# VH-VL binders against q3z8e7: the designs that were tried, part 39

Target 1, 156 residues: q3z8e7
Amino acid sequence: MVEKIPMTASGYKKLEDELSTLKVKRIDVIEEMRLAAMDKDMRENAPYHAAKEQRGQIEGRIKEIEHELKYADVSEYTDTNTSKVNMGSTVKLRDPKNGECCTYTLVSPKEIEPLKGKISASSPIGKAVFNRNKGEQIEIEVPSGTLQYIIEDISF
Key: E = the ipSAE of ESMFold2; O = the ipSAE of OpenDDE; V2 = 0.75 times the mean of E and O plus 0.25 times the DockQ between their complexes.

## First folded at step 27 (VH-VL; framework fv_denrakibart)

Design BB5 (at its last fold request DockQ between E and O 0.02; V2 from the best seeds 0.00; counts 0 for: pae E 7.8 > 2, placed apart)
Fold by OpenDDE, look of step 27:
Structure BB5 (fold): chain C 156 residues (1-156), chain A 122 residues (1-122), chain B 113 residues (1-113)
Amino acid sequence: as target 1 above (156 residues)
Amino acid sequence: EVQLVQSGAEVKKPGESLKISCKGSGYDFEDYWIGWVRQMPGKGLEWMGIIYPRDEDTRYSPSFQGQVTISADKSISTAYLQWSSLKASDTAMYYCAKHKWRFTEHSYFDYWGQGTLVTVSS
Amino acid sequence: DIVMTQSPDSLAVSLGERATINCKSSQSVLYSSRDKNYLAWYQQKPGQPPKLLIYWASKKESGVPDRFSGSGSGTDFTLTISSLQAEDVAVYYCQQYYDYPYTFGQGTKVEIK
């Protein structure tokens, strides 16, 4: 059996959108192939072959996306405030020493956007908060020492 | 005149292999996609897949992917549908059909073969 | 997959009367850039292979009688026989060729009442 692919609901939606776009693009490219081939020797038709290659690329990506969507794991996560931190969760961390807060969202490796606070569950922060409850204190090891944070809030 | 002529009816046992054929004439065979459609007894039409004879580019329905093999020999203007191991559930009428427009896979079927009846029983 | 659903499953119509068959797709089969619906209709008489009637939702194939017409766009399509003839007794299928796999409706059996 193929292992499930964890991803966020937003990530899943993005893949769906991309898939839709690619399928439309495929129609365009196929039409280009048709037009290129209409009155030319197929063996020496550069535009046709170029379009065909592009179709191949599009088809390849479509297959990849369809695979990811088919085996996506997004449904096992609930949006309850009583839930533990899971994939797709947005976590607010508070430093008990200075009161400073940071917000992170756990995402799959393909969805990582550090500037938007989207981090991997396998990151140091991700590992520290994963499967934790609201109100728990976590520790993160950094080169300068150990950082302590309290999970202030969990949301989806 | 465009014509698709399919091979004759087949009576097989489960586990046997089978290859049926569809010969096109009256048009440039290699330039048009050709498809296979299954129709189980008393049931509707099922799109199985299509092949472009010129380069043998093939598209399968997920339901038939890995279950059958679609191929073509453009030198004799013939398309094929084959099973490595037949099942009783493969009993059906099988039609080959030609795409209307040259070179395009996004097309409809304008000409159909007469059908090949495949019966699989122990 | 795009699911094609026809309605009704069977239809009995008197000779000379209008027959209407509906086909609904689970997703739009309209290619907006060209304003074309990738939808075809076929007629299958008993013991015969299917015959193409309509393509691009509303274009009649050569040789198809004028009493046949196709309409609709997006997800909802209709095949109309304005005046049913005896030779029109058959099963009719819609098919989308917008996306793989191409899929057929389940068919509508048209009979004479």
Scores: ipSAE 0.457, ipTM 0.769, lowest interface PAE 1.5, mean pLDDT 91
Fold by ESMFold2, fold request of step 28:
Structure BB5 (fold): chain C 156 residues (1-156), chain A 122 residues (1-122), chain B 113 residues (1-113)
Amino acid sequence: as target 1 above (156 residues)
Amino acid sequence: EVQLVQSGAEVKKPGESLKISCKGSGYDFEDYWIGWVRQMPGKGLEWMGIIYPRDEDTRYSPSFQGQVTISADKSISTAYLQWSSLKASDTAMYYCAKHKWRFTEHSYFDYWGQGTLVTVSS
Amino acid sequence: DIVMTQSPDSLAVSLGERATINCKSSQSVLYSSRDKNYLAWYQQKPGQPPKLLIYWASKKESGVPDRFSGSGSGTDFTLTISSLQAEDVAVYYCQQYYDYPYTFGQGTKVEIK
């Protein structure tokens, strides 16, 4: 099977809105190309080539979004503050040895911002916490050894 | 493992029709452009065109537009190249190849089929 | 159509010597918005399909020996084999993927002297 893409309901809607906007922009760019192409000398038609590049970017993004929407898995997740970590969850991890805490939010691949604690479910930390309960001790394998954390809190 | 497996060699007469195939496996076939490249005996490579299997969006070289049809059946991960009426000048090796990157039409070819030799002689 | 012209058409090089193949495009293949040259190099050994060597003019494909390198920008590009091996006997093609049709150069045959 093709791999499903977990995302929140709000993430899915954002992609739908972007797709709709891009389809309208595509119409405009195709018309821009048509108008520029009325000049038969395409070798020196900078407006045509610029619009062609823009169209290529729009078409590629549309195909990418259509793939993501087709394989999106929204029904597997809840947006509630539950006992289990899911997509959209914010988790507070405590190092049991020194009491230091860190906070991460599980987001879709397009929303990853590591410096802000926004990580994917496929990252080492994301894999370790996904579908785990508050209070569970987790282990994260890194090249230098194994890191230990306790899931102190789960929220949305 | 990514593989492109083409149909076997063909010996045809001028005026006959022909459809050759390229089956992709080991990757998400419908999300990558597939291209066809002709190589006449003792000659170089000629880009014929590409197709995006999910929606059959197609681009042809002007030299081949109207001379061949490029198509795909995503349900069986197969691309096709076909002629309605072969000419002796169609005698060549035909390769399929996939683009490296998902979705984008602006790419080079990273994997190639083994080639299909088409011989057209009276 | 962007015409890709290779030089020389054929060259003979002694084992261990440097081989240099040039490729010139009839117009720039540099996408300035991405700062990338949309130029690839392929190797085709007798009886085999082409094999990708270089993409974006200078980036080496995984598994390609270190003796292969690509350089150039805009309209002028070079493939270099720093120390020719017997297994490098092949025809080498440049290809632009900047604008349709994605044309190839006519090929450069590399032989052992």
Scores: ipSAE 0.015, ipTM 0.584, lowest interface PAE 7.8, mean pLDDT 85
ESMFold2, look of step 27: ipSAE 0.007; ipTM 0.564
ESMFold2 (binder alone), look of step 27: mean pLDDT 94; pTM 0.958
ESMFold2, fold request of step 28: ipSAE 0.000, 0.006; ipTM 0.483, 0.572
ESMFold2 (binder alone), fold request of step 28: mean pLDDT 94, 94, 94; pTM 0.958, 0.957, 0.958
OpenDDE, fold request of step 28: ipSAE 0.017, 0.012, 0.028; ipTM 0.568, 0.575, 0.650

Design BB6 (at its last fold request DockQ between E and O 0.03; V2 from the best seeds 0.00; counts 0 for: pae E 10.1 > 2, placed apart)
Fold by OpenDDE, look of step 27:
Structure BB6 (fold): chain C 156 residues (1-156), chain A 122 residues (1-122), chain B 113 residues (1-113)
Amino acid sequence: as target 1 above (156 residues)
Amino acid sequence: EVQLVQSGAEVKKPGESLKISCKGSGYDFEYYWIGWVRQMPGKGLEWMGIIYPRDEDTRYSPSFQGQVTISADKSISTAYLQWSSLKASDTAMYYCAKHKWRFTEHSYFDYWGQGTLVTVSS
Amino acid sequence: DIVMTQSPDSLAVSLGERATINCKSSQSVLYSSRDKNYLAWYQQKPGQPPKLLIYWASKKESGVPDRFSGSGSGTDFTLTISSLQAEDVAVYYCQQYYDYPYTFGQGTKVEIK
């Protein structure tokens, strides 16, 4: 089976942007290396070696990003209200007992921001709501017991 | 505008080598997987393999593994399909096709070349 | 390999009538964790290269007429032409891109009755 790396469209875009930035930076660092090489003996040229190291780091990160993008599985955002909860979805959950609502956005592990309601699809909440429809009641297992919520709305 | 332009029709004899080309334009060739699809006369489509031009990562169908070589030259936005020794059974239309999404291996073909007819006969 | 089997091999439909093509995969092409079916449909007219119609089993490619629709999940998929037009005469192929090799169905020839 082909390995897939789930991520949001926004996450994918961020990686693309980072990649673009790093490619530009790489050019600059290569130029720095060139200039440094003209200034001092290569064996004792600290600026050159520093630039070379930086280039290596940049290239390493570029490789990582390209790998992630290469194997990325990005869910498409749809405007259909009948869509199931998926990666990138924002879900409004309502507690049927007290009527309180909370919103969560399912994101990749690298995009997790709990304070902003960005949670992993692999989290207890994420697992509970994933592939669920609007209006469905879900159960979330927590150490203190089982929480029940209704999926009030799904958006992207 | 995205375009895939393939090399012209080929008439060969069994045992001869052949390399056909597919040139992409209008998009970042380096970052889109490009595949080859065989269609024998009057038959269906056969997925041969794909290549990622950036690093030349290549995936072959088991049926075509060792039978053909898929390569790419990203400097001129060109993908290649080649045979070391053609057989009569290699007679077919060969299409190159581009993956829809940049970078992504898990994709489908959105643009196709016009096809290259390869005829192998004694 | 995932074997894609289309049915029927050939279909003759009157103009304006519904055309239904089925595609069955030997194993599921549903990525359960993403709820996505890695299935595409292509149209190939005589003397032309294939053209992408549907991806992710039900998503229409840009420019594809509304009369085309894809449905199904797991192992069973359907391409529907709600009202067959003269320009729809072609061979249609399903393809899975769930696992290598990304195999095609054998094709279904759609003709006007």
Scores: ipSAE 0.675, ipTM 0.872, lowest interface PAE 0.6, mean pLDDT 91
Fold by ESMFold2, look of step 27:
Parts: C-alpha cells; sequence; structure tokens
Structure BB6 (fold): chain C 156 residues (1-156), chain A 122 residues (1-122), chain B 113 residues (1-113)
C-alpha cells in the first residue's frame, strides 16, 4: 500500500539528526529575516534576500527528510552476522598474488570517503564483496579488467 | 522507562458510546506510531489500526474501518479508541502498542499497554 | 489482507526439549531489495499483554533468552525454543508488517507435556 524507502538504522539516525539541526537553523534564519525586514528600503536589503533564499533551501530539505522518515523502512545492519559482508561491514581483502591487503567499509552514499576506504555498495569493490563470506575469492570489475581478491576478514 | 497505561475496564450496553485511552510516557510520544489490537475472549490478536500522533495520519484494518475511530492528543501524550455505538460483539480486551522506530509506519510493536477489558452486554 | 497461518494450533513439549512453531503467510513478506522478511514473533503469557521476541524473522529483541530463535524466508517461518523452560508456557503469535493490515497468525499454545 505505501512506498517503502529502505535505509539502515544509522542512516535513519543521521536523517533524524539532520532534521533537528535544520529546524534549529530555520529558527535562526527566520529571525535574521525579521530583523532585516525592519529596514524599510527593500531594494537595498541584501541581508533579507540572502536569508530568504537560505530559508527556502532549508524548508525544502526539511520536507524531503520528513517524507523519507515517514516512509522509511529501517533495517539493522549493525546486528548482522559478521560471517557475511553487509552495509556497515569492514572488509579486509588480500591479493593472492602478493599478499597485499586492503581494507574497506561499506557505507551509505552520504558517508562515502574513498581516501579513508569508505565506499558504497554500488562501487566495483562494494558490488563484489556484498553478501559474501570470509574466505571467499571475489572478482572486482574495473575498467582496466578483473582483479581477484580473497576476503580475509569481516568486522563491524 | 517507557510505559503505555490504558484506562480501566468498561461495562456497557449495546448502543452506548465509549472512548478508551492509552497514555504514553518515557518517550517522545508524538513521533511514534501507536496502534490498537483487539483480542476477543479466548481468541487471538487482531490488528485494528495505527495512528501517527503528530499529524494524526491513521491507517485502519478494513475489518474495523468505519466501526471505530482511532485518535490522539499529542499535548497529553494520549491515544484513543472510540465507538459511537457499541455492539455485543465488541466485547474484548483492547491493547495499545507503539512502533519501535520513530516516524516510520513500517515497524512492529515493542511496548504494549496492560489492556482494557470492554464488556458489552444487555 | 495477508493471511498468517500458524501450525500447530497447540503443542505439548517436555521440559528441556525443543519446541517448533510454524507460520505461513499467504504472500511473500520478503522485501526483495534488502533481503529482509517483515515478520515478528510475540509471546503472550496468561493474563499478560504480548511481548516482542523476534523481528525481521530472525533477529532477537533485547533481553530475549538465547533459546529463542527465528528462521525462514518469504512465506515460511519458524520459531524455535531450543530447550523449553517452565516460563515459556504461553501463546505465540507471528505477525507480518509488510503491508496493511499488519495481520497476526491465529496463535500457537505451548504447554509442558
Amino acid sequence: as target 1 above (156 residues)
Amino acid sequence: EVQLVQSGAEVKKPGESLKISCKGSGYDFEYYWIGWVRQMPGKGLEWMGIIYPRDEDTRYSPSFQGQVTISADKSISTAYLQWSSLKASDTAMYYCAKHKWRFTEHSYFDYWGQGTLVTVSS
Amino acid sequence: DIVMTQSPDSLAVSLGERATINCKSSQSVLYSSRDKNYLAWYQQKPGQPPKLLIYWASKKESGVPDRFSGSGSGTDFTLTISSLQAEDVAVYYCQQYYDYPYTFGQGTKVEIK
């Protein structure tokens, strides 16, 4: 009957926190508009117009988040068995050719930080490791070809 | 401590109106869906519906649509179940229960009220 | 409505033995994109309200003893009590929360043999 919006418990919490923050910012921006509007010459009131634009962006984002939270379908990835890679998992990959290891953490799109090894499930590495067990050999599809690794460890 | 405290047992006659209550405490009441579940004597659990107290968005089981009204007053952290005209077949235990997750309608019940026994007889 | 059918309606199990309760839904309660089953299990002791045991078919709620476990997927689900104790005498209900109305099974009464 109602559209579901899948998200992790951590993603849900982040939206809750963002919503709370935006509601506080909204109060501040509305007060900035009120103070600026006390100047009777609106043509020269750059602070008023800047605050009004900022308010519009905040209101829009608030409405988006409220919709997402109302229709959210929450799942617990932090309670997932560590034997399989899932959202929130940290995966250690070993190259069987040279024994070199790389570590990655699967995160939501908002949390992606490639230089820190935080990648999405839709990335080549993320796709290859998702729902796999420790000890499995995986192939990672990259534009330059196929790379092979062994899942050496899974942690959360 | 999360608690759902329901109003006391009721003895009514057919045709009478009734409004029973469920007061939530120990959590942010208006942001969690709260629902009602009927259990007729010696029978199983029946999902009646849920309400989001903040905006009063309400979802009913088709079996109860038009038979009861679910409402809430977020200012006093209270949900209600009411009948405009009771029938003998309304004799049952009525539980309120809250969803585990704030905001979302896609959840299960983690805390339950103690129940309100409603008896409707001639 | 998604119909939830439990079996058996009642069972008697010796103290310390395994109790197995089945629940079948009339349509899949698996949300395909997440590999998650929208199924919960509740315990109701005589004279008490229901208590949440299991959600997402297999995840134990906090404070639920290790002897309780849930399994299954799609339309077929199982609640297992690995070593029945006296305090486990109750009626057990499955519930789907996949689509409105969030229907319950008819219940399974568990007794000590």
Scores: ipSAE 0.008, ipTM 0.599, lowest interface PAE 8.2, mean pLDDT 86
ESMFold2 (binder alone), look of step 27: mean pLDDT 94; pTM 0.956
ESMFold2, fold request of step 28: ipSAE 0.006, 0.005, 0.006; ipTM 0.523, 0.563, 0.567
ESMFold2 (binder alone), fold request of step 28: mean pLDDT 94, 94, 94; pTM 0.954, 0.955, 0.954
OpenDDE, fold request of step 28: ipSAE 0.036, 0.012, 0.000; ipTM 0.650, 0.594, 0.587

